# VH-VL binders against p38371: the designs that were tried, part 1

No score or structure here was measured in a lab: all are predicted.

Target 1, 215 residues: p38371
Amino acid sequence: CNFEQPETNCFVQESPSWAVKYDVVDSPKDANGDECTTTAPLVELMGVYKYVNPETGAAQLALRPATLASRAIADTTTTSADQTSLGSLDTEPKDHGFCHANDFAPAFVNVAASDTAAANTIRYEFTNVRVYSAAVAPGTQFTGELKYTSNGCTSSYVMRAVWPPAPCDTASTEPAENCGVGSGLNPEFAVVCQPTSATGTTGYCVPAGDIPSFK
Unless a header shows other numbers, all headers, positions and changes below count from the first letter of the chain; Kabat numbers aren't used for antibody chains.
F, E and O are the ipSAE of ESMFold2-Fast, ESMFold2 and OpenDDE, as the mean of both directions, binder to target and target to binder. V2 is 0.75 times the mean of E and O plus 0.25 times the DockQ between their complexes.
[cut] marks letters that were taken out.

## First folded at step 5 (VH-VL)

Design y1
Fold by ESMFold2, look of step 5:
Structure y1 (fold): chain C 215 residues (1-215), chain A 123 residues (1-123), chain B 108 residues (1-108)
Amino acid sequence: as target 1 above (215 residues)
Amino acid sequence: QVQLVQSGSELKKPGASVKVSCKASGYTFSRYAMNWVRQAPGQGLEWMGWINTRTGKPTYAQGFTGRFVFSLDTSVSTASLQISSLKAEDTAVYYCARERGYSGYDYYGMDVWGQGTTVTVSS
Amino acid sequence: SYVLTQPPSVSVAPGKTARITCGGNNIGGKDVHWYQQKPGQAPVLVIYDDSARPSGIPERFSGSNSGNTATLTISGVEAGDEADYYCQVWDSSSDQYVFGGGTKLTVL
């Protein structure tokens, strides 16, 4: 042996911040099956980390949504482990350059009651996560599914993510501020500026299409 | 409950056409590609192609690029297979099958199948 | 173009282990899916991505894939497991799904 670590071809760019877009699949419904209004964010930052067991070579992927991280500051009832979704990760990519991640534990945070809102648990359940790991852009885009529950509302989404997070403004004519040249993104990525609110113009560059999202 | 319900079996003469429909329920139709699979009597499974239910773009397997047309009616969550200029060798069971995972990029197999539609072509 | 080869039949006594093979050049670099088809019924996905089990499939169904051979393994075989079994891959060189020819499992 050359004393090398076990080969893993499933590279993931580890970062506290990826830009993640959610597109609705199932609209929000409460426990009675009636429509309700609480949704996942249009876009958020997400912590993404890879762990490898050095003795077995088994790999795991950890996803930590910024919504949970920000609420965790005031939540003494959940741990960082509760606030992070951990799943298995393939050690080898498939013939299309995807590494699959499965069996994610739910991630959640408790929000105490306030004068304006009842107590709440914000809960993320990720499934069917696939990290694009081909050499042209290894481990810088992924897709998956999210089931989001908050304020008694449950909804589901397709998740599409890109690294690095690039701030943007849909009202700007400067390419660097609208997901173009100078934004810090790989110029071959097909991305679009997604505002953080339905009425605002500022947000993050997110994949424009299905992963892998290239021009 | 996720379900694919196909139209009823058909008896046709050579030269006619047939349209097999596949109505989806219990899930977001545009999220999953729809495969078409043929099985001739006593034979194995044969992939005919799929249609991307988000874009409406069909992909046909080799050998199915002529007389076979995939289409959608997204307003009623329905995929259809039309076969024109029917030949005796088109006699088979035709299945629709949902592609597992995200449409257009996922090759996780076919997790939900319709009950099958038997098309019999005889003179 | 890409060819998957399955034995036409396999016979196994009740309670024993059935192994159904699917041969292909470098099939270990592909995601292999397995389907069970009972007489007169539509196929059912029993294994995807080489070894993953859909919800509702008993854990006595398992899969493996390396080199030029993928294998579906059914432990504790029951009479109700009699079926045709098909392997399937996506072939990226031709951009299409390919099925194996099928294996008839008989439980004697």
Scores: ipSAE 0.000, ipTM 0.488, lowest interface PAE 13.1, mean pLDDT 87
Fold by OpenDDE, look of step 8:
Structure y1 (fold): chain C 215 residues (1-215), chain A 123 residues (1-123), chain B 108 residues (1-108)
Amino acid sequence: as target 1 above (215 residues)
Amino acid sequence: QVQLVQSGSELKKPGASVKVSCKASGYTFSRYAMNWVRQAPGQGLEWMGWINTRTGKPTYAQGFTGRFVFSLDTSVSTASLQISSLKAEDTAVYYCARERGYSGYDYYGMDVWGQGTTVTVSS
Amino acid sequence: SYVLTQPPSVSVAPGKTARITCGGNNIGGKDVHWYQQKPGQAPVLVIYDDSARPSGIPERFSGSNSGNTATLTISGVEAGDEADYYCQVWDSSSDQYVFGGGTKLTVL
């Protein structure tokens, strides 16, 4: 559908913490094409930052998954730059209020083996990232695709993210603690509590539907 | 350190057989398929096929069936290429190369290569 | 069979930008990988999935892919960049890897 809207920049809420959900598209496979069991987190926090070149006006989007940041403590071979996925970002919304981000460099860590843990290589590859920057909710939702690889086990996901990161507990009857009124989220957002584990009740509020996720 | 180490150069006569080995180290051998690539003198790279390092199932590219056999010795993380009934045109450098990954419908290239094994077939 | 077409050779002066093309029917819909091979050495993966760099590969190396042409770009070319470069795709129709014919990059 076509609609007229004022010219606006691609606003992105910069924050060290977005709540990000990964929905599996392709189950994990190793390089033989055989089934493996390692998957991306159900939900995690992610640093999101926007950089603008003051001379050219070109914009970039940086994504830093918390999992990589956490593992980076034990990684002596990769840099902060390696652990952050940097891509190009549109300067203005193009379609349906979305700003497109492309050409992301992989983010990865290489953790050497220790006395207590085996070596671990994790890689995030983002594609087709779209930040919702319409006036009704500028830069507080985005979606994209993730190719996740851990020690040669690769899976693919649809990524959906929302800001702010609101903690939640599915076992709570208090709305503020279960993605409802008082949670700090835009009341017009359609969100649901995603536990961090399959058996747990504690996690973060994530988009309930496709981006943009509204009630 | 992830690496592939191949066996040394071979000089063979036509009709003979040769076996090139590729020993993997620094990673879980059975998690990554092993590719074989041929390069004739002064020519480009040619994919020969690969072998599933878990099941041992080989897949041969067109033109590399019959005389070419991929095999494994998983106990020592080694893939091997055997060429029988050697011909002069088999003279080439043969590479083993680790498959980077699999998406279910696509493959991600070869991220680790052996140093290559030169096979010369001459009368 | 799917075919990848590369120019046989490309020449560039030091410090300048080299562009090596890889042509293929609707190659933009495929993931293109690039390998560097120096004389007497094994190939090295320098670009995968059109534009991604493996660890250890300088930022001078970049890749793009659209339409019928993929391109490997090497900015600030150095003498050490002189090598043969091969593009590669997986052809799902024939279930095989396909290499380009290779391009010799000469640094003048």
Scores: ipSAE 0.042, ipTM 0.620, lowest interface PAE 2.5, mean pLDDT 92

## First folded at step 8 (VH-VL)

Design w5
Fold by OpenDDE, look of step 8:
Structure w5 (fold): chain C 215 residues (1-215), chain A 123 residues (1-123), chain B 108 residues (1-108)
Amino acid sequence: as target 1 above (215 residues)
Amino acid sequence: QVQLVQSGSELKKPGASVKVSCKASGYTFSRYAMNWVRQAPGQGLEWMGWINTRTGKPTYAQGFTGRFVFSLDTSVSTASLQISSLKAEDTAVYYCARERGYSGTDYYGMDVWGQGTTVTVSS
Amino acid sequence: SYVLTQPPSVSVAPGKTARITCGGNNIGGKDVHWYQQKPGQAPVLVIYDDSARPSGIPERFSGSNSGNTATLTISGVEAGDEADYYCQVWDSSSDQYVFGGGTKLTVL
């Protein structure tokens, strides 16, 4: 018997908003292997949903990046399904409290050129997604890998996510506004404020370390 | 519409040369590397190499050095494969195929293919 | 050199599920791409990065990859699915694309 894993299913906190951090692994390259400049966001919100087939019990995980949702407003060619990455999800934790999610379909948008803006195609490809579902923090952290492509410029990232999404400001001295006590996050979580831009101070609290990220 | 259109079938004698062209349309030519793939009659696919469509730098797979030359005419968005000193074993269908992407460590396959060019070498 | 191994042929009845395997050492750590080639036609990308589908490819086509085996699965097989199928990986050790030997799918 495996006493290290609890007898529980793969709980996932369903929410339209998780805080997701992307750490670069491979710098952006185009299809010739040449350097390009477009990268994934430093941090963004993401919709996360779990679906269970009532007949088979099979589970699926849906990931909907906010960037795609935002750009979808101008996209007349893709559907909500195209803008959501759907993959299979384990029924029960299998590895150190993790539920594995696999076989994600790409999520993408395709915005045609306009009088004021060039055409824009963005594609998210998720792999090796793992949701931490141990009893101590069920379904409130996950990690994985992202291949991000924007107009032919492709980069790779380690993805780390936490729920709930807590806004933060690195310029604030208030703990609740800088991923501390009162932020709404689990006090045991190791998190850090990630600004949305390289020069800004406002952003979201994201995992400070590898998932699971604990103090 | 994104497409690759290749030149027509070729019949050559041993020792001759052939040049197969691949014209791209519907996308920015210089943003995607171009692969070349060979398929002998009744055989499988064989990667020959690729060419950087921005710099013109070719990379040849093992077994495809020397007599095989990749080139570009960027003014007309065309990649070309030249085979010199043709041999009977060069008889095959040759495909150009657009590289889907590159991440620095991985290549992502070939998402657009030409219709193929049959090269027959016969005495 | 890295080698991909495919069965030379697979037969399936219409409406049933076809599974085409691609074997390779630690292939689960690689991104596997699949191509469909019908007689007299150019190959078509049907699966990339193990399990992703290009636009226009039916959901009947799916892919998986783990351990030493990648699998292309075609559910609800139709007569039009009869073709040769090739798996492909990028081999970082030799910096080359490697194709499998191909599998002929016959719809009975």
Scores: ipSAE 0.013, ipTM 0.541, lowest interface PAE 8.5, mean pLDDT 92
Fold by ESMFold2, look of step 8:
Structure w5 (fold): chain C 215 residues (1-215), chain A 123 residues (1-123), chain B 108 residues (1-108)
Amino acid sequence: as target 1 above (215 residues)
Amino acid sequence: QVQLVQSGSELKKPGASVKVSCKASGYTFSRYAMNWVRQAPGQGLEWMGWINTRTGKPTYAQGFTGRFVFSLDTSVSTASLQISSLKAEDTAVYYCARERGYSGTDYYGMDVWGQGTTVTVSS
Amino acid sequence: SYVLTQPPSVSVAPGKTARITCGGNNIGGKDVHWYQQKPGQAPVLVIYDDSARPSGIPERFSGSNSGNTATLTISGVEAGDEADYYCQVWDSSSDQYVFGGGTKLTVL
């Protein structure tokens, strides 16, 4: 029998929440070249959206780190658009099922000076984003690079992301609470519980290895 | 908002001195090196060097290791360039520019510039 | 001692594509930054790290860098793009920033 399938664009699961893990590449330095201590979060939720221009077919990928939104609560000068990084997205997969996204504008939040703290801009710069879009699990994992700046302290990371977000607890023996059966994740995904702090046990399930992360 | 505001333009005679100031606002001054860049009339941009705003240690480009002195007043977030024994060839626009960042291997360029200060040296 | 070579001028018709080159020995191993300077104004960073665009810079500005040549590309050129354009690298061998000589873009 002849099989005929419609050609699919680069599918991306749109959601206000993906779970994203950052692994350090360049340790924090300030713009004098001196050591500093501010880092990106170990893990965070991220809004991920795809837009397509219907007249040209051009696609865009929008990334909105939840940590930027939470840091902007007291700052009315930074809009939701400022907290969202917009880049170009390929219309077709390549490189063994990856859709590339590039040319991201920075996402940021401004924190005004106070009596006890200088003004600050917290800034995310994404590059080399690749969405896994093969037919098995299209548009539910991606990887990329992050340059993170806060209080003039810059560091860089590999980011690895998975949808859906699944809360977890490394201290739990229940599979549903430790990225296993019942967690809501595709059981073929290789994931691990990443706590939100170095000393805590609760966090989110994130890819265990390089994207695509499968068992 | 992040900005650098420079002192006003100067007309000087040969042999005099001039001090160009650059006041920073809107960011943590001690986290970003301050560059100085010169542009002679009708010419391109020349990097003069920078100053570490935490330590006050200057680094001068070749050709700027004599009559040119970088300094700071951290109490008012201000970097300054002093040029002594002015010559006609010192006639130029002088810019301060904030260093954008450092990766551990490379510097990331200059993202915020002052408006420029014209120094004219004539008899 | 490290030298960046730019053409002194480039002319382009409105709506067309301008390409401004920056030549240097093994420039492909360096991160290239590009600045736009309009008459009487301070420079503005338009491309950093070879190809990245700061917020507020139109997406018709793009950059590439490989081998001995970096290129700033401006598609859909507008009259407001008339400016001098400078490339810049950090040269680790001499521990200094180096600017190219600049390219005057004329929109005809």
Scores: ipSAE 0.172, ipTM 0.673, lowest interface PAE 5.1, mean pLDDT 88

## First folded at step 9 (VH-VL)

Design v4
Fold by ESMFold2, look of step 9:
Structure v4 (fold): chain C 215 residues (1-215), chain A 123 residues (1-123), chain B 108 residues (1-108)
Amino acid sequence: as target 1 above (215 residues)
Amino acid sequence: QVQLVQSGSELKKPGASVKVSCKASGYTFSRYAMNWVRQAPGQGLEWMGWINTRTGKPTYAQGFTGRFVFSLDTSVSTASLQISSLKAEDTAVYYCARERGYTGKDYYGMDVWGQGTTVTVSS
Amino acid sequence: SYVLTQPPSVSVAPGKTARITCGGNNIGGKDVHWYQQKPGQAPVLVIYDDSARPSGIPERFSGSNSGNTATLTISGVEAGDEADYYCQVWDSSSDQYVFGGGTKLTVL
């Protein structure tokens, strides 16, 4: 049999950096059910990779949040595989150009105790991931759901992601610096500048609406 | 390292009381509810209820009201189970177990268990 | 009061696949957790949220949940897997955790 690299209709732009926005669905609660304050980042970069099993043609999607990658430098207890969420990826698109990815393993990193903080595990659980793969913008936007846990505080989100990452500044009057013409993004994408902090103006361009996010 | 360490085995007579302690370490005690689980000899696991470790409010499973009391000493990260008016049928292993989390949809299990405390009620 | 039904025992030859079922009315709409208890030891969480594995649990442990049946699957069964296995859900109608009756896995 010919189990060489099989052709797939589900293109995904592989990159160490996609820009990902999280919008809260379930606000943070601890295991007592009480409110707590730890949240996922407003926006972060994410590694996105596709693997194909040459024997079976089965495809996998790997998601590696920058939050986990940055903490991995100091974590001797987890590996790159633990810090990356791997799931199955459909071989062909459906629903007007969406490729579904499911069965993601959780991704996590352990943060050692310090003088000021107890030991902690930061954990990402992705579900219902859908990559937009239609020819007009193949594999450059995706959406999904995130359950985020840190220090016993759990919250859930809709995630919306775009490639390429485009730095931006909400205070800038230059279109190229505020997700407009010259930013490097497909000009048909509907995007908005999301600062990385609540008080700052700089961040990344993220989808403005539901995926696929177009003007 | 996250740990739950329970008090030692107890041999009691009917009508006495017993207090099983469960000391937590390696995590923020007030962020995780503490479950209590009973296992009679040769039997399965039976959920007794939990206690909210921030507020101290207990919730008891059906059949575990009255003689069973959950309490906390948050200054030493300790949850306790007291059983009064002991009966022979209270002979069991008693476990404390940390509640893993809440997502707004469901609770998802008990990720850390104490080693168990055997309570034997015999005349 | 919600009831979870497990077979009392399952026997499997070494190296084969064990499947332990947990039956409940519309259990597919609930998040199912699985615990392993070896003789004389405390239970250990091996699967949560139907199919997720805690850190340190071998990938040969897997779970599924659909309709009225959740299943714990252990591939490549080893003698060390011989244990009691319990399923568990939260029953929102009574605000209680419910355990199944347990399944003794015997490795012949």
Scores: ipSAE 0.006, ipTM 0.619, lowest interface PAE 9.5, mean pLDDT 88
Fold by OpenDDE, look of step 9:
Structure v4 (fold): chain C 215 residues (1-215), chain A 123 residues (1-123), chain B 108 residues (1-108)
Amino acid sequence: as target 1 above (215 residues)
Amino acid sequence: QVQLVQSGSELKKPGASVKVSCKASGYTFSRYAMNWVRQAPGQGLEWMGWINTRTGKPTYAQGFTGRFVFSLDTSVSTASLQISSLKAEDTAVYYCARERGYTGKDYYGMDVWGQGTTVTVSS
Amino acid sequence: SYVLTQPPSVSVAPGKTARITCGGNNIGGKDVHWYQQKPGQAPVLVIYDDSARPSGIPERFSGSNSGNTATLTISGVEAGDEADYYCQVWDSSSDQYVFGGGTKLTVL
C-alpha cells in the first residue's frame, strides 16, 4: 500500500535499482574458522526504499539486493520481508550531511538443493549504513558495511552505492557507456565502471572513492 | 529447515559413561563448528568447547578436559559428546549449538540449538 | 579468567521497558551476544554483535555495548518475554566463550 509519508530532511532516492559495489575487508571464512571461497557480488543492483511512520515520524530504510531477490524465485520458504533488510533511519542529517541507518534485520533466502548443489542459505547483514543527504547531492549516494554469508562462508565488505544505476562497458570508447557524459549520472560524481565479473567488461558505474564520491 | 536433534535423557551411575548425540539437518554440516554447552540444575550456561566439523579437531574449555570427548560422524551429520567416569556433579542438561560464524577476529555466537539432553548421575 | 556480571533478576510491568546489564572489563571492545531461555527450553539467540537481531526476533529487542557495560533492552515488554537472559562474549585471551550468570526477567 502506498501512503503519503511525512517529509524528512533525510532524503533518500527511492528506487528499485541502485548500483552497489562491495570492497572486501575480511576474506571469507566458514564457521569453523577455515578459509572458504564464496564471496559477495562485485557489483549488483539494489532496491532502496524509505518508510516514514505517519504517526511517530520515525523513518526506516529498506535494502533489497537484486542478487538475493533473483535467488528467491525458487525459494518457497522465505517471504519478501525476509528478502529485504529493514533498518532505522535518522530523520535529520547529522554531521557532514549523512543520515545514519542502523539495526538492520538480515535479508536472506534459502536455496533448495539441486542435482548439482546442496541446499544453501544466503544472508546479507548490513551495519553502519550512511546515506549522503547534503543539499549538493541529496540521497543519491550511500555507504555502509556488509557481512555476506553463503553456505556458512562469511566475508565482510565496505559497500558504496550510487544512483541512478548506469550500465557501463570498460571496452567502450563512448562516454555514455563508460560512466561519462550521457550516462545519466551527476557529472560531479566520481565514478568508475565495475564489471559484474572478474573477466567481463560490462557492469555498472560505481563510486570511485569514499562516500561522498565527487570529482 | 535448519535444526539440531539430540538424543534422549540418560540416567547413569557414578563411574559410568554416557554418549550424547546431536544430529544436524537442513544445512552443510561441515561448514559450521559445533559447540557444547552445559547447564546444571538451576544454574547458568557453561561453555564446554567446540569441535571443528570439517577436521574433527576438538577444543575444550578449561575444566572440560580429560573425561569429555567431542567426536563426529560426518556420514550422518552428527556430533557427539562422551563423558566418562561420570560424577554426580555432571548432572545437567547438555546442549549442542551451531556456531554462526567466524571472521578471524570474533565468533558470532550460537544461532541454532539442540533441544538439550538431560544427563542424571545418581547412585 | 574473563568474567561477565549480570544482575540476578529484573522485574518489569507489562508494556514497560526492561534493561538487563552485562558488566565486563572493557566489554565495549568485545562483541556481545544475548540469549533468551524460557523454562524447560533451549536458549535462543536474540541479539548478536552487540546490537544485531536475528531473523524472527522482534524490534522490541535491542542491544548496546560501551565501556564496561553491555545492555539488552526490551521495550513494550510482554508476558511472553519472561525468561532467563544470558550475555556472552568470546575471550581471545583464554580462547573461550564466556557466559554471564544470567538474569531472570519477571513480568509483573
Scores: ipSAE 0.650, ipTM 0.860, lowest interface PAE 0.7, mean pLDDT 94

## First folded at step 13 (VH-VL)

Design j1
Fold by ESMFold2, look of step 14:
Structure j1 (fold): chain C 215 residues (1-215), chain A 123 residues (1-123), chain B 108 residues (1-108)
Amino acid sequence: as target 1 above (215 residues)
Amino acid sequence: QVQLVQSGSELKKPGASVKVSCKASGYTFSRYAMNWVRQAPGQGLEWMGWINTRTGKPTYAQGFTGRFVFSLDTSVSTASLQISSLKAEDTAVYYCARQRGYVGKNYYGMDVWGQGTTVTVSS
Amino acid sequence: SYVLTQPPSVSVAPGKTARITCGGNNIGGKDVHWYQQKPGQAPVLVIYDDSARPSGIPERFSGSNSGNTATLTISGVEAGDEADYYCQVWDSSSDQYVFGGGTKLTVL
């Protein structure tokens, strides 16, 4: 009845919410190669989950962008769609302390028009995902690449993610509200407050540099 | 269309210099490091190094730290390899190849290659 | 410095499976990339990160990596698969990319 599988070395902090920052690499273009304007969010929350097959030890990583999850209620056309992207995950880290995840299936949602918004199709394609699993920061930061498509407008990003998703306000004088002491983040992490809009002050603490992002 | 288009083949004498250019199109040039790879006649692939296209900082493989110079002209999305004091042993095909992943420590191989430039050094 | 060892050649009948090996000490701890190079042409990335396929590479190309051996597997081999195949890793100890010596695949 009770069979215990040995724990793998590729630890991932499972959570419905990680904070993920996107930095643009390829500006938005349509299928004709013409410029268009739709972009990924500056920052969003992302569900991150690890599954391990208890008989084989094979592992998978699931990524669920909050944007897709929030639109799932309005999704009227994705009867066969996968709104959570699944990929293979290494069971042991590479020499550099990263556990690689590959072969992600696309995640998408089709959103019908509403009184206030036109119909939209949002698609995420993740590649080259790497979870930093070394003991100093076990499974609490990752990086990867995103190809983001909305209504035929495609752009590409590097993504950098950290757990926990610490809310912040660039206008606050309290360290706990500006990615400092009391925020809940590992104090060795190099993080910065990323507002959710270009003009606002509130958002989430995100990695300040390449993963692993340390002071 | 992501492309790397290299300059034409060169026939040179020993002691001369050559500059191989590699023009990138269809992607953000400054986001991907550029590798240089050499292949002598009948031989395998040999990594020469790479250049960080955001900062212009080159990294040279062991054995390529002298006569070989990587450079950029970011205004035209072009990476260049200059070889000075050419020797017969420099006869090879020279490839530029885009580093998979973004500038920084990214080790995912080389996903887009130029067509190669043949440099022939003979008396 | 780190050395990758490949057999110089492999011959396979059409429709059969080719297996091309890349040997290295603890290569399973490294990310292995594979390139196909046809005569007179530039290399093409066919497998990255041990087993991932770039867009446009047929599913009959696959890769594995564990222990001291990485393997490129081509099932249902066609005449168009005749090429030289190179494995590659990044060696962190020397801060260099390292290529294997190449394997010539012949389809008879």
Scores: ipSAE 0.118, ipTM 0.666, lowest interface PAE 6.0, mean pLDDT 87
Fold by OpenDDE, look of step 13:
Structure j1 (fold): chain C 215 residues (1-215), chain A 123 residues (1-123), chain B 108 residues (1-108)
Amino acid sequence: as target 1 above (215 residues)
Amino acid sequence: QVQLVQSGSELKKPGASVKVSCKASGYTFSRYAMNWVRQAPGQGLEWMGWINTRTGKPTYAQGFTGRFVFSLDTSVSTASLQISSLKAEDTAVYYCARQRGYVGKNYYGMDVWGQGTTVTVSS
Amino acid sequence: SYVLTQPPSVSVAPGKTARITCGGNNIGGKDVHWYQQKPGQAPVLVIYDDSARPSGIPERFSGSNSGNTATLTISGVEAGDEADYYCQVWDSSSDQYVFGGGTKLTVL
């Protein structure tokens, strides 16, 4: 979609990289209803884009998780469109500065079979996405719900995202490296360093509380 | 490509037995329950039950106990439906359908279907 | 047992919007799935969890669910949309899937 976007009240910071945190709501289950262990990342980057129909003014929100983008390198069966979740977006803020985004299409990649594993699909399903677009922090935080499925193992999450993406290290004493002054984040944002792994110290700054997350 | 391929059409006499197979490919068989759905001629879809593809535990819908047996051959990613003591009213198209998923609440669905197997019971 | 009620048939002109309803007691509290079945073919999932679209399903297909009625909406109906449509829920009380009776959509 290449067209001039008129100004709308629902500002969204367009960027190939938002920092996104997933907090588990439902533990992973396979399609038998049995326990499984595959989960969404603790944190990942996400491409976020807004499209506006110049004729109607209708807006759409596109979400592209980095996990899908990275896996797409080896996947010749899905397109960029498949790897991007596209939903409708409000044209003006509602509900205390939030712009609601709904009706997201699933985003997915196919993982080819290997010697040890059958082919499978990783799928992101977003619902109830809300972009905070108030004047104090327009379009630099959003929240929603994620249903994540990988190889038939499905779990659900609360999603919280902030822009810009700021790398961090919990082991660092430097504020700029631990979501403090100099990190590039809005100093009014309440953020915390989320490592990319359970045992690691490096990751990205993510919202510390519910969206909007302010100190 | 994810797909379910069922065995071919069957013509049986009353009292006979039939076994319909459903071969899965393109995904991890043991992660998705397999449903069986019946559709009599000119009628709607009727859920028969499902089988846990990991444990092999079958669950039968009301009205489909006794003569109907779900089974697995995991070595070839195949689910099977056996109907014994066939009756004329068993004439229908039988579908295997993959369970879409399970998360939190009991909301499911069937996202992949076999092409169906026509079973005709006629004297 | 839990029962889902669908109109037996719905007719719509090409380019218009078709709405197929699925009635059930407090169905709004359940997740509804919709299947399309064309003559001589297996059913195809077109909507799941009330309003979610599987990959490959056109945006013309949408779903809603509230109160006692779930609705499958097909905008800009095409000749190829002519099919039988079935709603489905999982009934936790009886631990079974329940299908609606199906609705034949005719494109005039």
Scores: ipSAE 0.845, ipTM 0.939, lowest interface PAE 0.5, mean pLDDT 95

